# Ledger of designs, part 12: VHH binders against E3 ubiquitin-protein ligase MYLIP-A (mylipa)

Target 1, 279 residues: E3 ubiquitin-protein ligase MYLIP-A (mylipa), of Danio rerio (Zebrafish) (Brachydanio rerio) (q6tem9r1to279)
Amino acid sequence: MLCHVTRPDAVVMEIEVDAKANGEDCLNKVCRKLGIIEVDYFGLQFSGSKGENLWLNLRNRISQQMDNLTPCRLRLRVKFFVEPHLILQEQTRHLFFMHVKEDLHRGHLRMCSEQAQELSALLAQAEFGDYNQNTAKYWYTELCGSEPNQTTINSIIAKHKALEGLSQASVEYQALQLVSSLEHYGVEWHWARDAEAQRLAIGVGPEGIAICRDDFSLVNRISYPIIQIATQSGKSVYLTVTKESSDSVVLLFKLISNRAASGLYRAITETHAFYRCDT

## First folded at step 1 (VHH)

Design e03 (framework vhh_lunsekimig_d3)
Fold by ESMFold2-Fast, scan of step 1:
Structure e03 (fold): chain B 279 residues (1-279), chain A 123 residues (1-123)
Amino acid sequence: as target 1 above (279 residues)
Amino acid sequence: EVQLVESGGGVVQPGGSLRLSCAASGRTFSSYALYWYRQAAGIERELIASIYSGGSTNYVDSVKGRFTISRDNSENTMYLQMNSLRAEDTGLYYCARGLHYTSSWYQKGFDYWGQGTLVTVSS
């Protein structure tokens, strides 16, 4: 079976796997071709029939999870984000950096103006090298999270000049340090509705679950230790949580499809297992 | 302790039907993901169908449209309805459930396996 696997840098890889291959077989082949031994940080995503963004279950056959499309279309993505000092391979850090850059492009990263200016300078140094007055200002406005005035541009220029001589690897590391300090670093977002059918953004991250309104304003935080039980039934995900003095509350999240609900349930359980089952 | 016991296997002619059952004894499994595997002569054991606690199902392409997985949590039983059987469906059929840690609220891997039930499709 031919799979087209899109990398975080948008390069498409052609990967041939056995017709009975499971998701892990494909992921291992992709990582082997990229020289990555830190496979555990990565996963493969695909699109459901209702436009869902779903993680391939690595233990199950690919053909059991996809709509039998040829070629099989998958995306290599960082599934579990860690602090950059824990990443041992430069190639792994590079793919983390490209994923972060894509998230910034799609508006998925929130930061203050000062942090955005610092990141813009680091992205410019990584992409274009040392500051060059003939070209730099044209790219600052494209990469910056705001429509910068001259004061902002001058600030970015000063920061970019200060990076003179630094290698791509060095500034990518610094960029990852910056974004790893952001509250939503490593958070995976799922759209859901509550019991009253109000739209919610559910963020699954290293420390727990964030429940937000559709504008991503925080409603509640649920740390993993207070979750008594997580279940999925049809299009619904249920969390039974401990709320002060041992009272229990059941939270309901309804998603667009059974596959989306299974995806949220798996995101919660697999993320908890990755970050909390440690020696 | 829990044991998974498969039943319903037998000899059928091509185009025939069989319904396999997987019964759990000694413990309720209603919150678990459940799986059917088969092992044919000369072929490694393969996952053919799965059903999650919420009712979501998956099938390997060779059985999709012919086999239907279902569960009855009140009876602690999972089923595999097999229609339009072919000679290539001959093999031992095993059921399995997801691994559940006593100190954890999530599943990880496979908890228990049955001994298998033999399905033979011949004329």
Scores: ipSAE 0.000, ipTM 0.101, lowest interface PAE 18.5, mean pLDDT 78

Design e04 (framework vhh_brivekimig_d4)
Fold by ESMFold2-Fast, scan of step 1:
Structure e04 (fold): chain B 279 residues (1-279), chain A 124 residues (1-124)
Amino acid sequence: as target 1 above (279 residues)
Amino acid sequence: EVQLVESGGGVVQPGGSLRLSCAASGFTFSNYAMSWVRQAPGKGPEWVSSISGSGGRTLYADSVKGRFTISRDNSKNTLYLQMNSLRPEDTALYYCAKLTSGWYRPGTYYMDVSSQGTLVTVSS
């Protein structure tokens, strides 16, 4: 079976796997070709028929999860985010950096203007090297989704000049340090509706689940220890959580498809398992 | 919800001029930088020009610098491209694009909306 796996840098890899191969067989081949030993941070995504971003279940056969289309179209993505000092390989940090860079373009990370300027300078140093006045006017990105004014550009230029002589690896590390300090670093977002059909953004992260309105304003935060049971049925995900009074309450999230609901359910259970601190 | 509608294309002889327009709706036009991108027959997209939200800064591809002028009218939510001294190699479908993120440098652009474009043919 032929798989086309798109890297975070948009380069497509051709991966041949057995017709009965599991998702982990494909991921291991991808990581081997990239020289990645730290496989556990990564996963493979694919697109559902309703535009869902779905994680391939690594324990199950690829052919059981995708419609036997040839080639299988997959995306290599970081599934579990950690602080950059915990990452051992430079190549692994590079792929984290590329993933974060793509997420910044989608507006998934919130930061103040000063952090956005610092990150813009680091991105410019990584991509173009040392500041050059003849070309720099073309380079700078305002990461808050707005056009930078001249004062902002001058600030970014000063920060970029201060990075003179730093290697790509060094500035990518610094960029990851900056973004790892942000509130939504490592949070995966899912669109859902509550029992009253109000649209919600559900963020699955290292410490728990954030329930937000459709503008990403926080409604509630659920830490993993208070989740008694998580279940999925059809298009719905149910979380039974412990209230402060020690009573339980059931939260309902309805998603666009059975696959999307399964995806949210797996994101919750797999993220909890990865980051859990119990014996 | 973002909508961009290009117009003004046509057939012109080498050395001629055309003015393209892009009518924008569905977002606060003055808050976003805008770009013109073209795609020649059988080739990939090529970035042509960008303009800041205020109109105070403009950038041009080397291939069009000195010949093309990008401008905008924020009161009308309209982007313009004045094309002078047209050459056969300028023949392409021209698209306008809203810049939500990405780089302003030549050869790097991010189009977050698809439109029909407007055809420019330069022939003798």
Scores: ipSAE 0.000, ipTM 0.130, lowest interface PAE 17.2, mean pLDDT 79

Design e05 (framework vhh_7qbe_3)
Fold by ESMFold2-Fast, scan of step 1:
Structure e05 (fold): chain B 279 residues (1-279), chain A 121 residues (1-121)
Amino acid sequence: as target 1 above (279 residues)
Amino acid sequence: QLQLVESGGGLVQAGGSLRLSCTASGRTYAMGWFRQGPGKEREFVASISWSGGSTYYADSVKGRFTISRDNAKNTLYLQMNSLKSEDTAVYYCAADRGLYTSYKASEYDYWGKGTRVTVSS
């Protein structure tokens, strides 16, 4: 079968695999064509019939997981984020950078104004190169969520000028260092509803799960060690967690489909396993 | 330097069986078999992942050929049953540095020199 695999930089790759191929067969072939040996950081996503973003189960056949195979549409995404010094290849860092850039545009990363200005300068250097008065102002307007005032622009210009002569690879590394210090770095977001049908954003990250309102304001944080049991049934995910008094509390999250619920459950279990060195 | 050496080729009657072996001088990951018949281009035959858990076959050999490996011996095998005159070719062993293989010869890093299989009618 023919798979169209979209990279984090929006380039589409045509990948031919056997009709019986497992997800890992496709992922490894994609990484080989990209020259990536660090396969463990990546996964393949696809869209469910209700618009869900689902991770392909790498151990199972692709044809058993997807409804439409003509063509098989997949997205290469960073599944497990790590600090940039742990990434060995420039190409791997570039794909991390592109993924982070997309998350920034979607409002998934929060930072103070000083960090935002520094990041804007790094993004401008990566995309545009050395500061140039005739074009840089358009980059600053586009990269900021709101149109920046002149004081902010002047600060970004000073920071961008200080990066003169640095390569794209160098500033992408610095941008990843900055972003890796932020609270929501490496957090995967799932839309769900609580027992009262209130919309929630559930963030699955390296240290645990963040439960947020639909504007990403934090309601609660659940570290992995206090999760006693995680289960999935139908459209629901249940977490039994240890309370302050050592009592147990069951948290319920309802998702749009059975596959979305399975996806959240797998995200929780697989993320916990990845970020614990011994598991 | 990784070297691959094929063996087990020879003359066999149509309907017969033959087993090819490929021994590697070191550790290998994904491996495959390709063949080139008289006056034809090199074509895919079969491939196997590093663990042996995933195997793939060309339609022309499916159900007749079986690929397997013994990682302790650094050896790849191709069991060929119900041979046809169309299976006459030089068979090449190929290895990749990745854990999973492809159908394209250009994606393999290491190649053996080939072993000849002749199937008489």
Scores: ipSAE 0.000, ipTM 0.101, lowest interface PAE 20.8, mean pLDDT 81

Design e06 (framework vhh_7ubx_2)
Fold by ESMFold2-Fast, scan of step 1:
Structure e06 (fold): chain B 279 residues (1-279), chain A 122 residues (1-122)
Amino acid sequence: as target 1 above (279 residues)
Amino acid sequence: QVQLVESGGGLVQPGGSLRLSCAASGFTFSSYGMTWVRQAPGKGPEWIATISSGGSTMRDDSTKGRFTISRDNAKNTLYLQMTSLKPEDTALYYCARHPYSSGYQLTSFDYRGPGTQVTVSS
């Protein structure tokens, strides 16, 4: 069975696996070809028939989860984010950086103007190398809003010049260190509807679940300890949570498909398990 | 439904020329910056050139003087004119849409085409 696995940097890898291979067999072959030992941070995503972005269940056969169309199309993605100093391999940090860069493009991370300027300089150093007067006027844009004014550009230029001589690996590490301090670092987003059929963005992160509007503005936060019961039935995910009072409330999230609902349920349970703290 | 479709690639001798085209549909082409990117086997993507919605261009120094990016907003088409081609220019070339107003870098794009293969060999 031929799989086409797209990396976070858009390079496509051709991976041959046995017809009965499970998802973990494919992931291990991908990581082996990339020289990655730290497999546990990564997963494989695919698209459902309704455009869902789904995680391949690594314990189950690939052929049971995807259409039988060859080649099977998968995306290598970071599933569990950690502080950059915990990452042992430069290649692993590079893939984290590429994933984070895509999240920035999608508007999933919020930061102040000073952090945005510093990140812009780090991104420019990583992509283009040392500051160059002839091209730099087109490199810098604000991470939010319209094109930067000249004062902002001059600030970014000064920061970029200060990075002169630093390697791509070094500035990618610094960029990851900066973004790892941001509120939504490592948060996985799922589209759902509430009981009133209003569209929501549900963020699954290390500390719990963020319930947001279409524009990612926060409506509510649900920490893992207050979740009494999490269940999935059909296209719905139900969370029974503890209120300030002695009462419990049931939250309903309806997704586009049974597979999407299963995906959100698995994201909640697997993320909680991964980030369980030890003394 | 945003679509970008590249064409114009092929086999060419060193010192030759090629003109790549990218046909855009499903969005207001004239409102977006557009980029050409190439990817050689086993390498990450390499940015080549960007053209703004207004027609201002920026080019990588290593290909500057040999490659020219241009656009025709009436035809919703992006072009890359390549001259004095070298074996090192062998790569998959693809176009990408860039949302300048969002504040993202030139190499950050939300849609890209499947690419057109350019092979330079003797």
Scores: ipSAE 0.000, ipTM 0.105, lowest interface PAE 22.3, mean pLDDT 79

Design e07 (framework vhh_7pa5_2)
Fold by ESMFold2-Fast, scan of step 1:
Structure e07 (fold): chain B 279 residues (1-279), chain A 123 residues (1-123)
Amino acid sequence: as target 1 above (279 residues)
Amino acid sequence: QVQLVESGGGMVQPGGSLRLSCAASGFTFSNYGMSWVRRAPGKGPEWVSTISSSGSTISYADSVKGRFTISRDNAKNTLYLQMNSLKPEDTALYYCATQSIFGSRDYYAMDYWGQGTQVTVSS
């Protein structure tokens, strides 16, 4: 079976696997070709028939999870984010950095203006190298997705000039240190509806689950220790959580499909398991 | 396809013993933590026991502690539950499941439930 695996840098790899191969067989082959030993941070994503963004269950056969296998279209993505000092390989840090750039373009990471300016300078240094007055006017709009005011541009220029001579690897490390301090670093987002059919963004992260409105404004936080049990049935995910009074409450999230619900359920269980264990 | 097939249930008198088995296929069994969950008629599911992928970490519900023993054979892709000193309140449909642990060891998320095997304890 031929798989087209798109890397975080948008390069497509052709990977041949056995017709009965598990997801982990494909992931291991991808990582081997990329020289990545730290396989545990990565996963493979695919698109469902309703446009869902789904994680391939690495322990199950690929052919049992995907509707179209000619070719099998997958995306290599960072599944579990850790602080940059825990990452041993430069190649692994580079792929984390590329994933973070994509998340920034989607508006999923919130930060103050000062952090945004510092990050813009780091992104410019990584992408374009040392500050150059003849081209810099085009860089910051491209990276930020909007035209910043002159005061903001002047601040970014000063920060970018301060990075002169730093290598791509060095500034990518600094960028990851900055973003690892942000509230939503390593958070995976799922669209759902509550019992009243209101649209919610459910963020699954290292410390727990964030329940947000569709503009990502926080409604509630659920830390993993207060989750008594999680179950999935059809398009619904149920969380039984402990209230501050030691009473239990059941939270219901409805998703667009059975696979999307399974995806949220697995994101919750697998993320907790990853960050609970020694890395 | 991922498949979990439970067996070994039956009817026993109070104080009796049964050994349940769960045969796993379609996935790498040695990579998964495994659990036993039971459901009495008309009631919700109750977690019974969990064993880690290596077998080194084991947990039990207070209601079965000291009476039940969970074990696994990764070479045979099989999970076991040895049930001793059975009581009428142990009457339930017993399910095999893969799972992940949440915060507290006493509460677990479930993934891939089997079809179940019936255990009836009556005099």
Scores: ipSAE 0.000, ipTM 0.113, lowest interface PAE 19.1, mean pLDDT 80

Design e08 (framework vhh_7sr4_2)
Fold by ESMFold2-Fast, scan of step 1:
Structure e08 (fold): chain B 279 residues (1-279), chain A 123 residues (1-123)
Amino acid sequence: as target 1 above (279 residues)
Amino acid sequence: EVKLVESGGGLVQPGGSLRLSCAASGSIFSINAMGWYRQTPGKQRDLVADITSGGRTKYGDSVKGRFTISRDNTKNTVYLQMNSLKPEDTAVYYCAAKPWGTSYLYSNEYDYWGQGTQVTVSS
């Protein structure tokens, strides 16, 4: 079966796999062609019929998870974000950088003006090299949603000039260091409704789960150690959590589809397993 | 809640042009990336084009050079100008508003979707 796998840099790869191949077979073939040995940071995404972004279950047959669409359309994405010093291969860091760059373009990650100025200079150095008045362009409006005044523009230019002589790889590393310091680095967001049908954004991250209103203002944080039980039934995900004095509370999240609910459940369990620090 | 209303779909011959419009209600338009997606029977929903609040654009490879996305923030409207249409462009086209202020991935849905508009390229 032919799969079209879109890389974080938007290049499409044609990957031939057996008709009975599981997701892991495809991911391993993609990573082998890219020269990536650090496979564990990556996953394959596909689109659900209700617009969901879904992770392919790597242990299950591809043909059993998708609607038998031809060609099989997948996206190679970073599934688990780590500090850049933990990434061994330059190619892996480059794909992390391209993923981050795409997410910034889409407005998925925002930051304060000072961080936006620094990142704008780093992104420009990575894309255009040393400062040149005729070619330099800055991502500032995409990073904080505001038009820069002349003082801000001059600050970004000064920061870009200070990066003179730095290689693309060095600057991508510095950009990843800056991005990894942001509060929501590595957090995967899911839309849900509570028991009262109020809309929530559920962020699944390295240290736990953030429960936010639909404007992303924080309602509650749930660290992984206080989750006693996580279950999924149909379109619903249930979390039994410990509150003060050893009392338990059951939280209900209802999602748009069975696939979306399975996706949130898997995000919680797989993210906890990846970032688990209980030795 | 924001509502997205699409218009401009229809039937055209190969080589023809169509302009799709998507009108958004409320303040979400000013801070959100807007995009066009398309879906054909038997295929997944694909990105056609998107545009950030600041006007930076991205296109799917199959439409680059033929389609142009633009936005008018004063009218809360995003447009898709489609030129040199091919039979392979036949699809239901969806307008989407993407949330901002979140980190990298959305696993279950986008915040707002239109109901879709049919584009058919046939003789």
Scores: ipSAE 0.000, ipTM 0.257, lowest interface PAE 13.3, mean pLDDT 81

Design e09 (framework vhh_lunsekimig_d3)
Fold by ESMFold2-Fast, scan of step 1:
Structure e09 (fold): chain B 279 residues (1-279), chain A 122 residues (1-122)
Amino acid sequence: as target 1 above (279 residues)
Amino acid sequence: EVQLVESGGGVVQPGGSLRLSCAASGFTVSSNYLYWYRQAAGIERELIASISSGGSTNYVDSVKGRFTISRDNSENTMYLQMNSLRAEDTGLYYCATPKYDILTGHRTYDYWGQGTLVTVSS
């Protein structure tokens, strides 16, 4: 079967796999074609029938997981984010950078104005090269809002000029260093509703789970060590968590489909396993 | 405990060459961003060269084409090969590497060597 795998940079790859191929067979072919040895950081996503973003289970057959195989549409995405100094290959860092750039465009990462100015300069250097007065004004609005003032623009220009001569790979590394310090670096977002049907954004990250309002403003943070039990039943995910007073509370998240709920459950358990620091 | 120890500095004639070494202990150079800084008398410490964990290198314009940063992962050592040395290259040369708190994902500080002196004789 022919799979159309979209890269984080929006380039589509055509990957031929056996009709009985597992998800890992496809992922391995994609990574080999890209020259990536660090396969463990990546996964394949697809869209469910209700528009949900779902991770392909790499151990199971592709044909058993997707509703529409004509065509088989998959997205190569970073599943587990790590500090850029732990990444061995420039190609891997480049794909991390492209994924982060997409997340910034979608408003998933928030930062102070100083960090936004620094990142704007790094993004401009990565995409357009050295500062050029005739074109630069068109590029600095991406992270600073719709109408940055002249003082902000002048600050970004000074920072962009300071990057003169730096290669794309070098500024992408610096950008990843900067964004790796942000609160929501490596956080995967899931839409859900609480027991009162209030819409929530649930962020699954290296340190735990962030519970946010639909504008991504933080309501609560749940670290992995205080999660006693995580379960999924139907469209619901249940987390039993401990408080410092030895009280326990059950948090309920309702998602749009059974597969979305299973996806959140898997994100929580697999992310915890990947980033486990306690022995 | 992380330590960086520079060596290879000395006095050299204009147009000469020197190779600086930075021996690392307490961490592996293959997994870290590595920097060379230079401090001339009366001037702030300046980043002159860097190498990423993946081997990507970067240089300030004044040394580009003359200096080469490299590392030997088996020896856990970083190098700076300096060619076509000029009087303005005189200064203290420091190696450095950033430290990250893996639990928070944040860069917490940089580890610095003690410096090695390079003097380009007139």
Scores: ipSAE 0.000, ipTM 0.101, lowest interface PAE 19.3, mean pLDDT 80

Design e10 (framework vhh_brivekimig_d4)
Fold by ESMFold2-Fast, scan of step 1:
Structure e10 (fold): chain B 279 residues (1-279), chain A 123 residues (1-123)
Amino acid sequence: as target 1 above (279 residues)
Amino acid sequence: EVQLVESGGGVVQPGGSLRLSCAASGFTFSSYAMSWVRQAPGKGPEWVSSISYSGSSTLYADSVKGRFTISRDNSKNTLYLQMNSLRPEDTALYYCARVNPRYTFGSQGLDYSSQGTLVTVSS
């Protein structure tokens, strides 16, 4: 079967796999074609019928998880984020950088103005190379997502000039170091509703789960050690958490579909398993 | 020591029923939520069902909802799983697990029995 796998840089790869191939077979073939040995950081996403972003279960047949349409449409994405010094291959760091760049465009990473200006300069150096007065306005406008004022532009220009002569690989590494220090680096977001039907953004990350309002303002943080039990039933995910030494409370999150709920449940259990030192 | 001993597995025809038991010892059974987890040949563990410490609340995986019933008898330190309308896809080694208060289901922190009990549904 023919799969069209879109990379984080928006390039589409044509991948032929056996009709009975599992998700892991496809991911391994994608990574081999890209020269990536560090497969464990990556996964394949697809779209559900209700617009869900779903992770392909790598252990199950692709044909059992997706519509019987040719070509099979998948996205190669970073599933587990780590500090850049733990990444051995430049190509792996490049794909992390492209993923981060897309997250910035979507507003998923929050930072102070100084960090935003530094990152904008690093992004410009990575994409366009050394500062060029003739095109600088265009570069910064494209990378910032919104048009910055002249004071901000002048600050970015100064920072971009300071990066003169640095390679793409070097500035991508520095950009990843900067973003890896941010609160929501490596956090995967899921839309849900609570027991009162209020819309929430649920962030699944290395340290635990962030419960946010629909504007991403923090309501509560749940570290993995206080989660006693996580279960999924139908469209609902249940977390039993330790409130105090003698008490526990059950939190309910209702998602748009059974597949979305399964996705949140898998995100919680798989992310916790990945970041445990004793795994 | 914490001990969990499963029993009740066997071979059944599709549509048949089995009742699994788990005898718990070495801890205060009535203070812990308990779960059933299964592992089919060549696959990882799949959470099946959970029950609160008192037995008042139960949760089921979508794949077994309406067919399986989890229950417990705190006076006997025993966990049960009543399995009805069994399918070939239910063939697996079934484990009972004490829910570790600090971990999620499917994590390395669940206190599993090492033996499990085998359920085989003929195709």
Scores: ipSAE 0.000, ipTM 0.121, lowest interface PAE 18.5, mean pLDDT 80

Design f01 (framework vhh_lunsekimig_d3)
Fold by ESMFold2-Fast, scan of step 1:
Structure f01 (fold): chain B 279 residues (1-279), chain A 123 residues (1-123)
Amino acid sequence: as target 1 above (279 residues)
Amino acid sequence: EVQLVESGGGVVQPGGSLRLSCAASGFTFSRYALYWYRQAAGIERELIASIYSGGSTNYVDSVKGRFTISRDNSENTMYLQMNSLRAEDTGLYYCAKRYGSSLWYHSPEYDYWGQGTLVTVSS
C-alpha cells in the first residue's frame, strides 16, 4: 500500500509498504530515507473519524488501525521531546525545530513577552538570515500578538541584528534551548471531561501528567511515581494514584472516542516508559 | 493584552473591613479562573483565594470564614471582601490570572499579575 507521510516541514513523502506492514515498518522506512538513526524520538500520527490526532501503534498492522488506506495518510511527528544537547544528528534537531515552530504557530507553547521577542528574532534569523530592512515587513511576529506595537518590533529588530553571522543550525539550536525551558515543552495535550462532564486539558509530559481546566488553569499535577495503575475502558481512562498516608484515589477522564481514550492511555504509559531510563 | 488593575487597599484598624477590586481586560473574563495573592514583607507571595468560572471558590485556612471572593462577569471585575482583619493580614494584595502550569513551572512569569494594592492593618 502507498502511504503519504507528511514531514514536520510539510514535505510529503511517498512510502510503499507491504499490505500487512506494521507501523514500525513504515516508520523505519521513513527514517531510513531521511538518514535518521535516532528513530526512537519519532512516531506516526493519523486522523480519526471524529478529527482525533492519533498515534499509530508501531507494533500493530497499519491496516487494522486506519479507516482509509487509499492512500494511507500519516504524519511524521516528534513523539518524545528531549533537550537539544541530547540530540546527536543535525537533521533530527532540524525536524524537532520544525515541529516546535508549528506548535508555536498553533499556540501550543506559551511564554512571557521577553521570551517571545527573543524567539521571534531567532526564528527570523533561521528563516531569513541576517537582518535586512527589506525583510522587516515579512517578519514572524505572531508570538508577540497579532498587532505588536512599534516598541516590541524595534526590540525584535535589535535582537535579530545581534544574531548577525549565525548559521541556521546555530540559531535552531538556540531556539530549541529557549523552548526546552518553557513550561509545556514536550507536553502533549488531550481534551477530556471529568466525572461531572467538565472539560479538561490533560497534558502528558516527561515528569508526569498536568490536569488543567479548559482555560489551562492548573487543577492538579500527577507525577508518574504516584500512579499505581492506569487503565482504559471504552471512552474512559482511569488513574489510580497514591495520596498522603498511602490511601489511593481513582481519577476518571472521559474522551470523545474509544480511540482517543486508548491514545491518552498509551501516551501516559509510553511517555513514562521513555523518560524513566531504567537501564 | 491581558491587564489586571487592583484597587480598594488602605489602612484599617484590627477587626475592620476592606473590599478589594480587580478590574480585568484583554480576555473573555467569564471563562477564566481568577486569584488573589498576598505578599507580606520578607515572605513569599501566597495564594489566599480562588474563584472559578462556574463560581466555585477556595480559600487558604488563615482567611477562611473571614474573606469572601466574588466576581461580576458583566463588569469584568473580581472582588475580595475582607472582614475581621488582623495585623497578620497586612501586605500587598495581587490579582492574578493563570497562564497554565506543569511540573516544570518554577516562576510566576507565565501568569498575569496586577501591580498590587497595599493593605495595612494597624491600631
Scores: ipSAE 0.000, ipTM 0.107, lowest interface PAE 18.7, mean pLDDT 80

